# Designs tried in a protein design chat: miniprotein binders against Enhancer of translation termination 1 (ETT1). Part 51

Target 1, 377 residues: Enhancer of translation termination 1 (ETT1), of Yarrowia lipolytica (q6c872)
Amino acid sequence: MAKRPLGLNKANKSKKKKLDSAEKAEKAVAKEISPENDESAEPAPALTLDADEEDDMGQLESLYKNWTSSERDSPRILHGVVHECDSLLQKAKGEGLPARFHEIYAASLLDLAEFADKKKPVKKKKVKSDDVAPETSDMFVDAALERVETGLEQYPEDAGLLFVKSRALKQDIDEKMSAVSKEERKETAKKMISQLNKILEVFKLAQKHASTVTPAQLDVVEELIELSGALESVVKQSDISETTLVACEKFYNEILASEKDENTVKKAHRGVGTCKMIVADSLLDLLDDDDEDNDDTVELAKKNLKAAIEHFQKSETDEDGEFMVTLAETMIQYGNLFETESDDQKKWYGEAVKRLRQAQRLGVGKYDEMILELEDD
Below, E stands for the ipSAE of ESMFold2; O stands for the ipSAE of OpenDDE; V2 stands for 0.75 times the mean of E and O plus 0.25 times the DockQ between their complexes.

## First folded at step 24 (miniprotein)

Design m2 (from k6 with Q118S; at its last look DockQ between E and O 0.70; V2 from the best seeds 0.77)
Fold by ESMFold2, look of step 24:
Structure m2 (fold): chain B 377 residues (1-377), chain A 120 residues (1-120)
Amino acid sequence: as target 1 above (377 residues)
Amino acid sequence: SKERIRELMKKLMKLLERIEQLAEKIEELAKEGDPETVRELHMAIHELEWALILLAFALLRLKRHGSPEAIEELEQLIERLEDLIQKLEELLEKGDPETIRELEQEIWELMREILELSRK
């Protein structure tokens, strides 16, 4: 049997620590935004409202780029984007606005949802009787869905709107799953399977009409893979994740087959590699302890892990220590499938050690014990 | 029934070798072939690989809860995968993008049937 490295928990705990920090940052911004959404305030500067409508969209685009380029910057920029969208909507009376306007508006509402308080079934916030009730995350998601559908009524095949719709529908599932009791969870998840299928149809149409795909739009694909796994774990129907993986990997492969920018291609390679890892894990989970011959299943899993490593290597950078750990983990998983102390196992453990040392030099984590175990052979 | 499933898994692994050989030939064609044709050939390969993977999942699940009639249905789907692989092998030299896209539609129909069978 292949040697299993100790310390997979160390890599997992390092990733969990970073994820917890990102979630804390998002919560802090959401609290800050809630007090700034007073109805009596004019929270953001209006774009100049000259007679030229096309200059107004250019001003909106610039403001939106300032927002999307920020990381935990002032919520004033986001509030400014939404305020300008409201102003332009009133100026046009909802007529004649381009698809990009609706896209920015809906995307900004979804960004606000990530800052807003989540509705909990049991716990209630203390609310002062004279205060306006706080906006909840699900309310922003519903508003974003309404906005994107308004845009799609006029621009039914606009790729930008379709990608935002996919993001909004995915977030809607998350909100509905978080709002129900544990007793309702399974029934709600079954209903969300039809919504997941709608998202996959929307992605198919968006892909057909996209001349370009941004790395941010690929984040939705990642989130769909995770969502499908979460729904499958609740509903216990294996075809949920399989259907989603097939659709998502196809999307990544379409990107790799076309001439896209370097960052999009790297993200697509990481996406395919992730799909290959999930396939390998699923195959290994299906091994039958009662069966005397699992060699073909293990071989298929090995082929998928090797393919994952090859895709990941095409997306490596010297600056992404978190990804070095992901790749090292994959190499360890692959090495574990070789005979203990074989030349192949030693090779892949050695490649993993190289990346763990690099990640450690970048300050990502501490892997000394795992490295010693991998080098013991 | 476990013996039949082992034999079907061996057949899938042999079909995988044929798909890998096709992928190598497409890599050779990519240097001087029509970009649209090469793109569709790559897509067809990925779809054949997925159909094979879905069949492998279905077989392995039946290994634990074997049903002779379900195994027979999977055998028919594996034969259909083999036919689609052969069609792609024939298209390598003279295929045009539209003909390859028609093959891709057949592969997607196969995958849909595999997923429906896994559901029942």
Scores: ipSAE 0.820, ipTM 0.945, lowest interface PAE 0.6, mean pLDDT 79
Fold by OpenDDE base, look of step 24:
Structure m2 (fold): chain B 377 residues (1-377), chain A 120 residues (1-120)
Amino acid sequence: as target 1 above (377 residues)
Amino acid sequence: SKERIRELMKKLMKLLERIEQLAEKIEELAKEGDPETVRELHMAIHELEWALILLAFALLRLKRHGSPEAIEELEQLIERLEDLIQKLEELLEKGDPETIRELEQEIWELMREILELSRK
């Protein structure tokens, strides 16, 4: 009398709830694409489909390339990409689609999340039953994660899908941290820090299966460092962010040792510089103002700021005024660790002032007061 | 306890000078050395620098709240860092990439232990 395994029935209920959420996100995206007759919308620039890509995937690649090459200021092109993805998905009946399809679709959903309203912490107000919850950025991120997982079930070693998964997992942390109540924020941040290591593991797996890492893929690692610092500020437990910093700097150093693409190398130098800066700031935050024995800690912070400046100078470009400000701020911080009115302090303040004046000429900001303070010392 | 912490910080600064001298020697070797060996040596240097930074953070935190037992555990971890630096100094002359990668794994184990100590 063979005991039938009871395990099969629980899996079907979870699939149906996920399908209903994905079908709601798909239907929600499809409903906003309903052309309300507002006559004043200038006709969509006729996407000159280069006529020669006869295949459904070539058309999708062309549409996505038009989005990625645009100023990305309007979701209009992106809605076109998602609509084409939905059309292909229906035509294929969800089967036989390449890894690149799932990559483009998931990436496009992540880009749509940036244009969507963030989910506000639901205060216990009686949600009246009939208000269709507005589409929120979390819904697009959840849909992107589901799409990437669907692709990875078929193509588990696809580098493109693994990179998009790493991006989607990062955005999912941002969404969870935005939607959490003030009371649960610290406990949620502690949980999210444990996810940073998982994102980096996914990213390392992607890198292992990639021939090269693109500058746009490196943005995810930069964002992981920033997110690590932001989460640490909420938790006020420094020990957990250090693991992410160590692993991110190692990743950048591996790129610097292997990669020859100038833009990738510049981004990796920027990344190492940022890690060194965070180390210096964290050392200085651990100083005790009542302790006369801070000299060795200040010297260690100086060494890290110097290394940060050297890496930043290797990544500096004449057109990036925002980065010039970051470099100037790092030079000011380094100058502040020297004796007041010393030749070293004056040198570093003078280098900072050059970058601030350059950033002002590029229209990034106004630093006239800060320039005056740094010149009058 | 404050005096012992000061002595340990001074020991870390001396170890940093040894790491910096190793980094300079690796840059000289990069001109004539095997590119794979030089790459692994650079990775090992960066990992030693991180182990040192993690020890400095742990030491500064112990200055605020540390038990004598935690300071003694940290002192042993600093001695292990010194031993790993000495192993890398020996590998600079005769090391192969596989032996350097084994050393990197030992540095990563040290970093894990430092981070576990910081959580106590």
Scores: ipSAE 0.765, ipTM 0.928, lowest interface PAE 0.6, mean pLDDT 81
ESMFold2 (binder alone), look of step 24: mean pLDDT 86; pTM 0.882

Design m3 (from k6 with E116Q; at its last look DockQ between E and O 0.66; V2 from the best seeds 0.75)
Fold by ESMFold2, look of step 24:
Structure m3 (fold): chain B 377 residues (1-377), chain A 120 residues (1-120)
Amino acid sequence: as target 1 above (377 residues)
Amino acid sequence: SKERIRELMKKLMKLLERIEQLAEKIEELAKEGDPETVRELHMAIHELEWALILLAFALLRLKRHGSPEAIEELEQLIERLEDLIQKLEELLEKGDPETIRELEQEIWELMREILQLQRK
């Protein structure tokens, strides 16, 4: 019987903001320009010394926590964090700073890049300078990379630094790909494969030394999977995405084997489910419709889709309507692999309809026509 | 060669059944076994499953555009997967984490070879 592909279009992932530097986010990054009108002016830095380095890092951590817990809609708190980092760097002449210092400094520079102007894709263009030269987002990313590498020279196995390095390298790929013309994209993408491989090696090392992993650190892993697919589409080299999936799923499985934090475990389940779903999609793309050996390939795809659904169900929440749609799409793909009008197909289409209705009630999409088709009334 | 690829795919599915049986035994060992050993056994299982998946991709791509020589090379890699499954079966009761990690290294080398074949 004909398999009815009543699924949803997969090309609707735009929840994550793309990097888009707007002039409205403070056109020039600040130096130490603004503290004229503060209530507490410290004495000139001529002869003052302190003996308690723990108080200095405590102040930095407090400033950084103010940023991470804020609405993050402007860079003013970040300027304070960077100013404190510069101050601590000056005080520490000839002595090493802790790994956490370098981590905060690099992370703050990466966050500042979001507020800076983007380097436009210009090639063989003449540009006359008619303003002060503003710092661009790629300059902040480069500074963050330098900072994290400085930290890793002293703390080569520090998991926090390794995760920030992964984030910085990924953001560097985004900057370089956005800065080139369409004529340069393929050559640039080929160069970015080596950087992607570097990120994967960094994750391998981070996995070995991580005692805790945060949900935010896992967001980078998800973005790497998407990036590998995008690079593979440009370069047409199938081992790019396969190598990335193997490394990323291993990382998620290590977390599932040891981690107890509910949010981190749920994100790891979503990660494994995503990897399984991609494997199933790839297997099904390789089917020969006229070949009898498709039965084993379809069965392998079914096993991967079922595993994806099981992992996704362990990560399901009642607040995330976009994830409900993702799970429903996976259930539809699984149902499509059963005999038309079979009990199993109807069961999985029914489970998908349940999630689509929940997503609609949360204001995520409109699925009334798709639900009618899935119910096959 | 389509028939040979079909035969090799059936062999992969039988190997998958063995991997699933190993996973079941590891779940039983998790109740009383050394936690670090159980974690490494789980990781080895995941890596064997990935090697199998990569071999399935390679088989299916060779059916479309592969040479007969590549099919023979892939058959040898499938035999290596079977040997690695057998080694893990033997380590299930007596393996320590370091010995299991050595087996994981062999599985990673197998995966690297499969991926290199895909570039051709």
Scores: ipSAE 0.800, ipTM 0.941, lowest interface PAE 0.6, mean pLDDT 80
Fold by OpenDDE base, look of step 24:
Structure m3 (fold): chain B 377 residues (1-377), chain A 120 residues (1-120)
Amino acid sequence: as target 1 above (377 residues)
Amino acid sequence: SKERIRELMKKLMKLLERIEQLAEKIEELAKEGDPETVRELHMAIHELEWALILLAFALLRLKRHGSPEAIEELEQLIERLEDLIQKLEELLEKGDPETIRELEQEIWELMREILQLQRK
């Protein structure tokens, strides 16, 4: 029995139409199993629809909260959430479901995509017709997009649905970039960069209808910056990523100007710092080794790296060893722009070494060789 | 052309120093100023910094492949940035949040024009 993908009900209808033509009418003997009429089905009491609907949504919220509060290492709980969503969808006949139902269902499908196999570029080999194409991550992202659009048709200003839409559109870019051939990769990346601005527009619309932005919602903006840099590296056209960076840094600065939640403020500082770092890297990549007049460009890169470090230091935590490595790398890069053996270079290498040693004590990586190189200069 | 590009980069660095001095003055104003005015002034500073960075990128790209006409268009965009910095310097003493938001919109128009120049 081919297990139907949970939540993927539409995809299977298209394939079934082709197979029904061929196989012949073998005579399966209908054994008449006698319907014993056991009459005594007492009419189940008319459960009042209203009390069951509140309890059904309460149960779904509880299941989803159990998933979100877990280590998220196994899709087991998540399959339970999606199964409950499918059950509620069948009970409601697809009508009368709250915005929060569509949000939980779409978010849960996006989380399931992370556990699924990525779609491989179809090499022109004759895939034999009979292999049931495995459930791929793209199928869950497509199902999440369909679910969130269904919710937004009923609730067009729901902030939760709009945030999930922004996440789903970001994951759809990752899926498209993973599935594309090497030959089409550059042209696909150019198309995907044009979608980054639309994702940010959806995110800004979500923010406008939200009372507060959560740290988890800010992860989508961080991922947009990372994706912008990754797509730019493929296109080798720096002009297009700059628009996304400008808009993301503005968004973080708006948070820093208005938000009081310490974790949200720390994430916004990290986001601004990342934008400043990318600007510095992009300036340094534009240096010409044959040009004696690079001093002003190096100074501009220095100013951006300094600002990045200052923002990162405001977001630094004693428990985040991975971020300490990122901050150390940024300090090394800043140190590299000073004169060799200068007091400024030694200072920044010394600050990097402190963080690398702290990360190493937290069990993040091994940096003994890098620490030695930075201390011997 | 290389000499003109060098002079324009030096002009951008001087404009950056003016933006930095404005940022310091806004931090001083933040202690006693209207919180809404101070917020819009901070936003305008960050937008001016981005306009400057976009001009620096455009200038560095033109160093590799730039026409004399593209350098002249970029020089006019740098003069517009200087005018916008001057407007913000004037608004620091007497600006209201609405007038500062109008200036932010002019900075965004400048950034759009810089990004269009890079696509040519």
Scores: ipSAE 0.754, ipTM 0.924, lowest interface PAE 0.6, mean pLDDT 81
ESMFold2 (binder alone), look of step 24: mean pLDDT 86; pTM 0.886

Design m4 (from k6, 111 letters changed; at its last look DockQ between E and O 0.76; V2 from the best seeds 0.77)
Fold by OpenDDE base, look of step 24:
Structure m4 (fold): chain B 377 residues (1-377), chain A 120 residues (1-120)
Amino acid sequence: as target 1 above (377 residues)
Amino acid sequence: SERIRELMKKLMKLLERIEQLAEKIEELAKEGDPETVRELHMAIHELEWALILLAFALLRLKRHGSPEAIEELEQLIERLEDLIQKLEELLEKGDPETIRELEQEIWELMREILELQRKL
């Protein structure tokens, strides 16, 4: 008996209806697959529920907090959260659950999708009928979307549900782009671009109903910027990424104008810096090597890279070696737009080298050759 | 095209005006109404984006431009100049509501620039 995937209860009902028609009566011998006692299932560590939250929702919040506060390296705790969600859903008969229940359940299904195998493009090979298709990441994302929509039917203005919906819609694009054939990739990417606008609308609605924006909500906006660039690279139509970038930078600037939380402000500075960097790159990619009149475009790219560096410096931390590399790369790119061996070029290469050496000391990468090239110029 | 070169130089001069406005808003932030200062900062960022979108459209027109598309882009650059001038006037006397009305006009300009780009 295939264990039903935790949380995927609806998806399996649709497949069962098609299989019942065709298979004739052959007496396949029920081989007693003896339950091999795989003794190595170490008992789930007794989650020390802090004893004081006597209510079913308090227990769920505690379990979810344990997941969110963990290293998130194993889905073990997360399977516990989803199991509790399934238990509460059965107990409540699907009625009278708060918005926060649907939020935790949908978010936990999205986190489970990250541990699941990605759906491979179906090569036209005759899949033999009998292989139970493994649980794929797309199935968890679909279940999360169904869960968050069920919550929004009851709580249409709940900011938490709207943010989870935006994340789920983003992951659904990633799943569709991963599952598509090479031949259909460009046409699928064009369709997914229209979904970016829908995600941004959901995000704006979430923000309108939110009292504060969390750092984790900003990660979804960062991922939207990355996804817009990835989709643009496939479509080769630049007009679409620009619309997403404008909306994302506005969102970050609204945070910078209103928010006082240091971590949220740092993330918003990273986001604006990334938008400015992408603008600079896109300007430079539009240069024609045969055009003598590139100076104004190069100057515009310089101004955007300078602004990117200034925003990145406001978000810099002594512990984030990966971000130090990103900042160093941006400084190198800015330095490359100055005259060779100029004092400005040497200054920016020198600032990049400091960060590359700091990243190396933090155990992030090896840049000894790049450091030598930047010091010998 | 000489006309495209002149439009690029015009955009760079408009950028200098936006930068000078940003500096004046940073000075006003010390003594000004916090809501007015916030809306002025938002309007500056929106003007910068409108300028960047015009620069992208102009660079694409170098490769695939029609004379009619260049004329449409010239009119959009003139509208950006008018919006910058309106914000310069609002810097001394603007209320948050009037600045938000200007932001709406900047967003309308950005939509029209993006519609022009889709035709290229």
Scores: ipSAE 0.756, ipTM 0.926, lowest interface PAE 0.6, mean pLDDT 82
Fold by ESMFold2, look of step 24:
Structure m4 (fold): chain B 377 residues (1-377), chain A 120 residues (1-120)
Amino acid sequence: as target 1 above (377 residues)
Amino acid sequence: SERIRELMKKLMKLLERIEQLAEKIEELAKEGDPETVRELHMAIHELEWALILLAFALLRLKRHGSPEAIEELEQLIERLEDLIQKLEELLEKGDPETIRELEQEIWELMREILELQRKL
């Protein structure tokens, strides 16, 4: 199928009025098909690249940076980014724009989905015009997918576009899974396995061509791990999570081998630790109560939990109380695998108590009852 | 079930060899070529994953495995052992391209293990 421009172009047709009409722009973002037709009987004038086009991308980057640096509590900055994108698209007639333009546009549409209503099937009695269709989360995700595909037609190996594509496909799965009844969940999840595998291939390709990876892009990896577990819990097909964990941990380990910035390295360590912890949990879930020889399986689980703790410790800070709780929980799980009242069990329970007390001092929660249980002789 | 216990013990012995390789790579990292050390680290992680996937498959076969699936899994464990030996030999060479070829072999092994698990 050929792609059609979406009504997003209407939101940016009057750039001069953008600042005076910001609230109008919020409602216009997803409603209309673009009215422009690039086909003509006579050749269009040659594109001219000048300082204005380069200034426009600089302005777009600045607007997007304002969004990514914010608390992201309001869609107002995103509406400004999308309006600027629509203006640039109209000015360039679709062929003079770099990969980064398409990446920002698609990412911004995807971020807008978080502020939109979920799908609402209720319709008015008489609806003839598309102007009545509501702006919903799934429509923003679809618009983001169309934008990223348009960019990939021109830049098929651009890493930024491929990362946004993987994020958009993941959100598409989330939308589809949330829209179905409990009776439909299993069938829908089975269909989403194929899409998950497609996301993993897109993600591998993005990594192959990436010169750098940002902490925000690593959030997608964490979300893929969670998604694979959710799908596996419904479908009961074990290779889904295992395939995903192998791919994701490989990505984290490549980051650790490449000496990236401190924040990216910390996220990669937390990612590897999470993968190791999931492996240990899965091994212990497979224990057979009737089998008298579980020692090797427990030892393998212990090795994975110890590795998880070591990675988590390399990412630990004095200021992240919520992560201190995560590390403490992992230490408790590890301690549980030792003989009751052994020196090793007491040691790891003690290390967990240290983190729980630190988290309490930082205001994260109250762990007095758990601490009492861990210190009980 | 007795054969599955023996195979799990074999995996634990192979894990010890992987751990010894990891220690050796840490020593090589002090003086070795960065690209070679990076590829050696990646190969170790991939061997560990192949071992973990085989352990999962063994544990699932305990519950409802066939003799044919156990024999197939045993052959995959032998392939893991061969790949570990190849990496042990490559520690002395420092050849990134050869190590990347070994990584490809490890990925093929993992793909076969995952396909076996789908049949379970």
Scores: ipSAE 0.806, ipTM 0.941, lowest interface PAE 0.7, mean pLDDT 79
ESMFold2 (binder alone), look of step 24: mean pLDDT 87; pTM 0.890

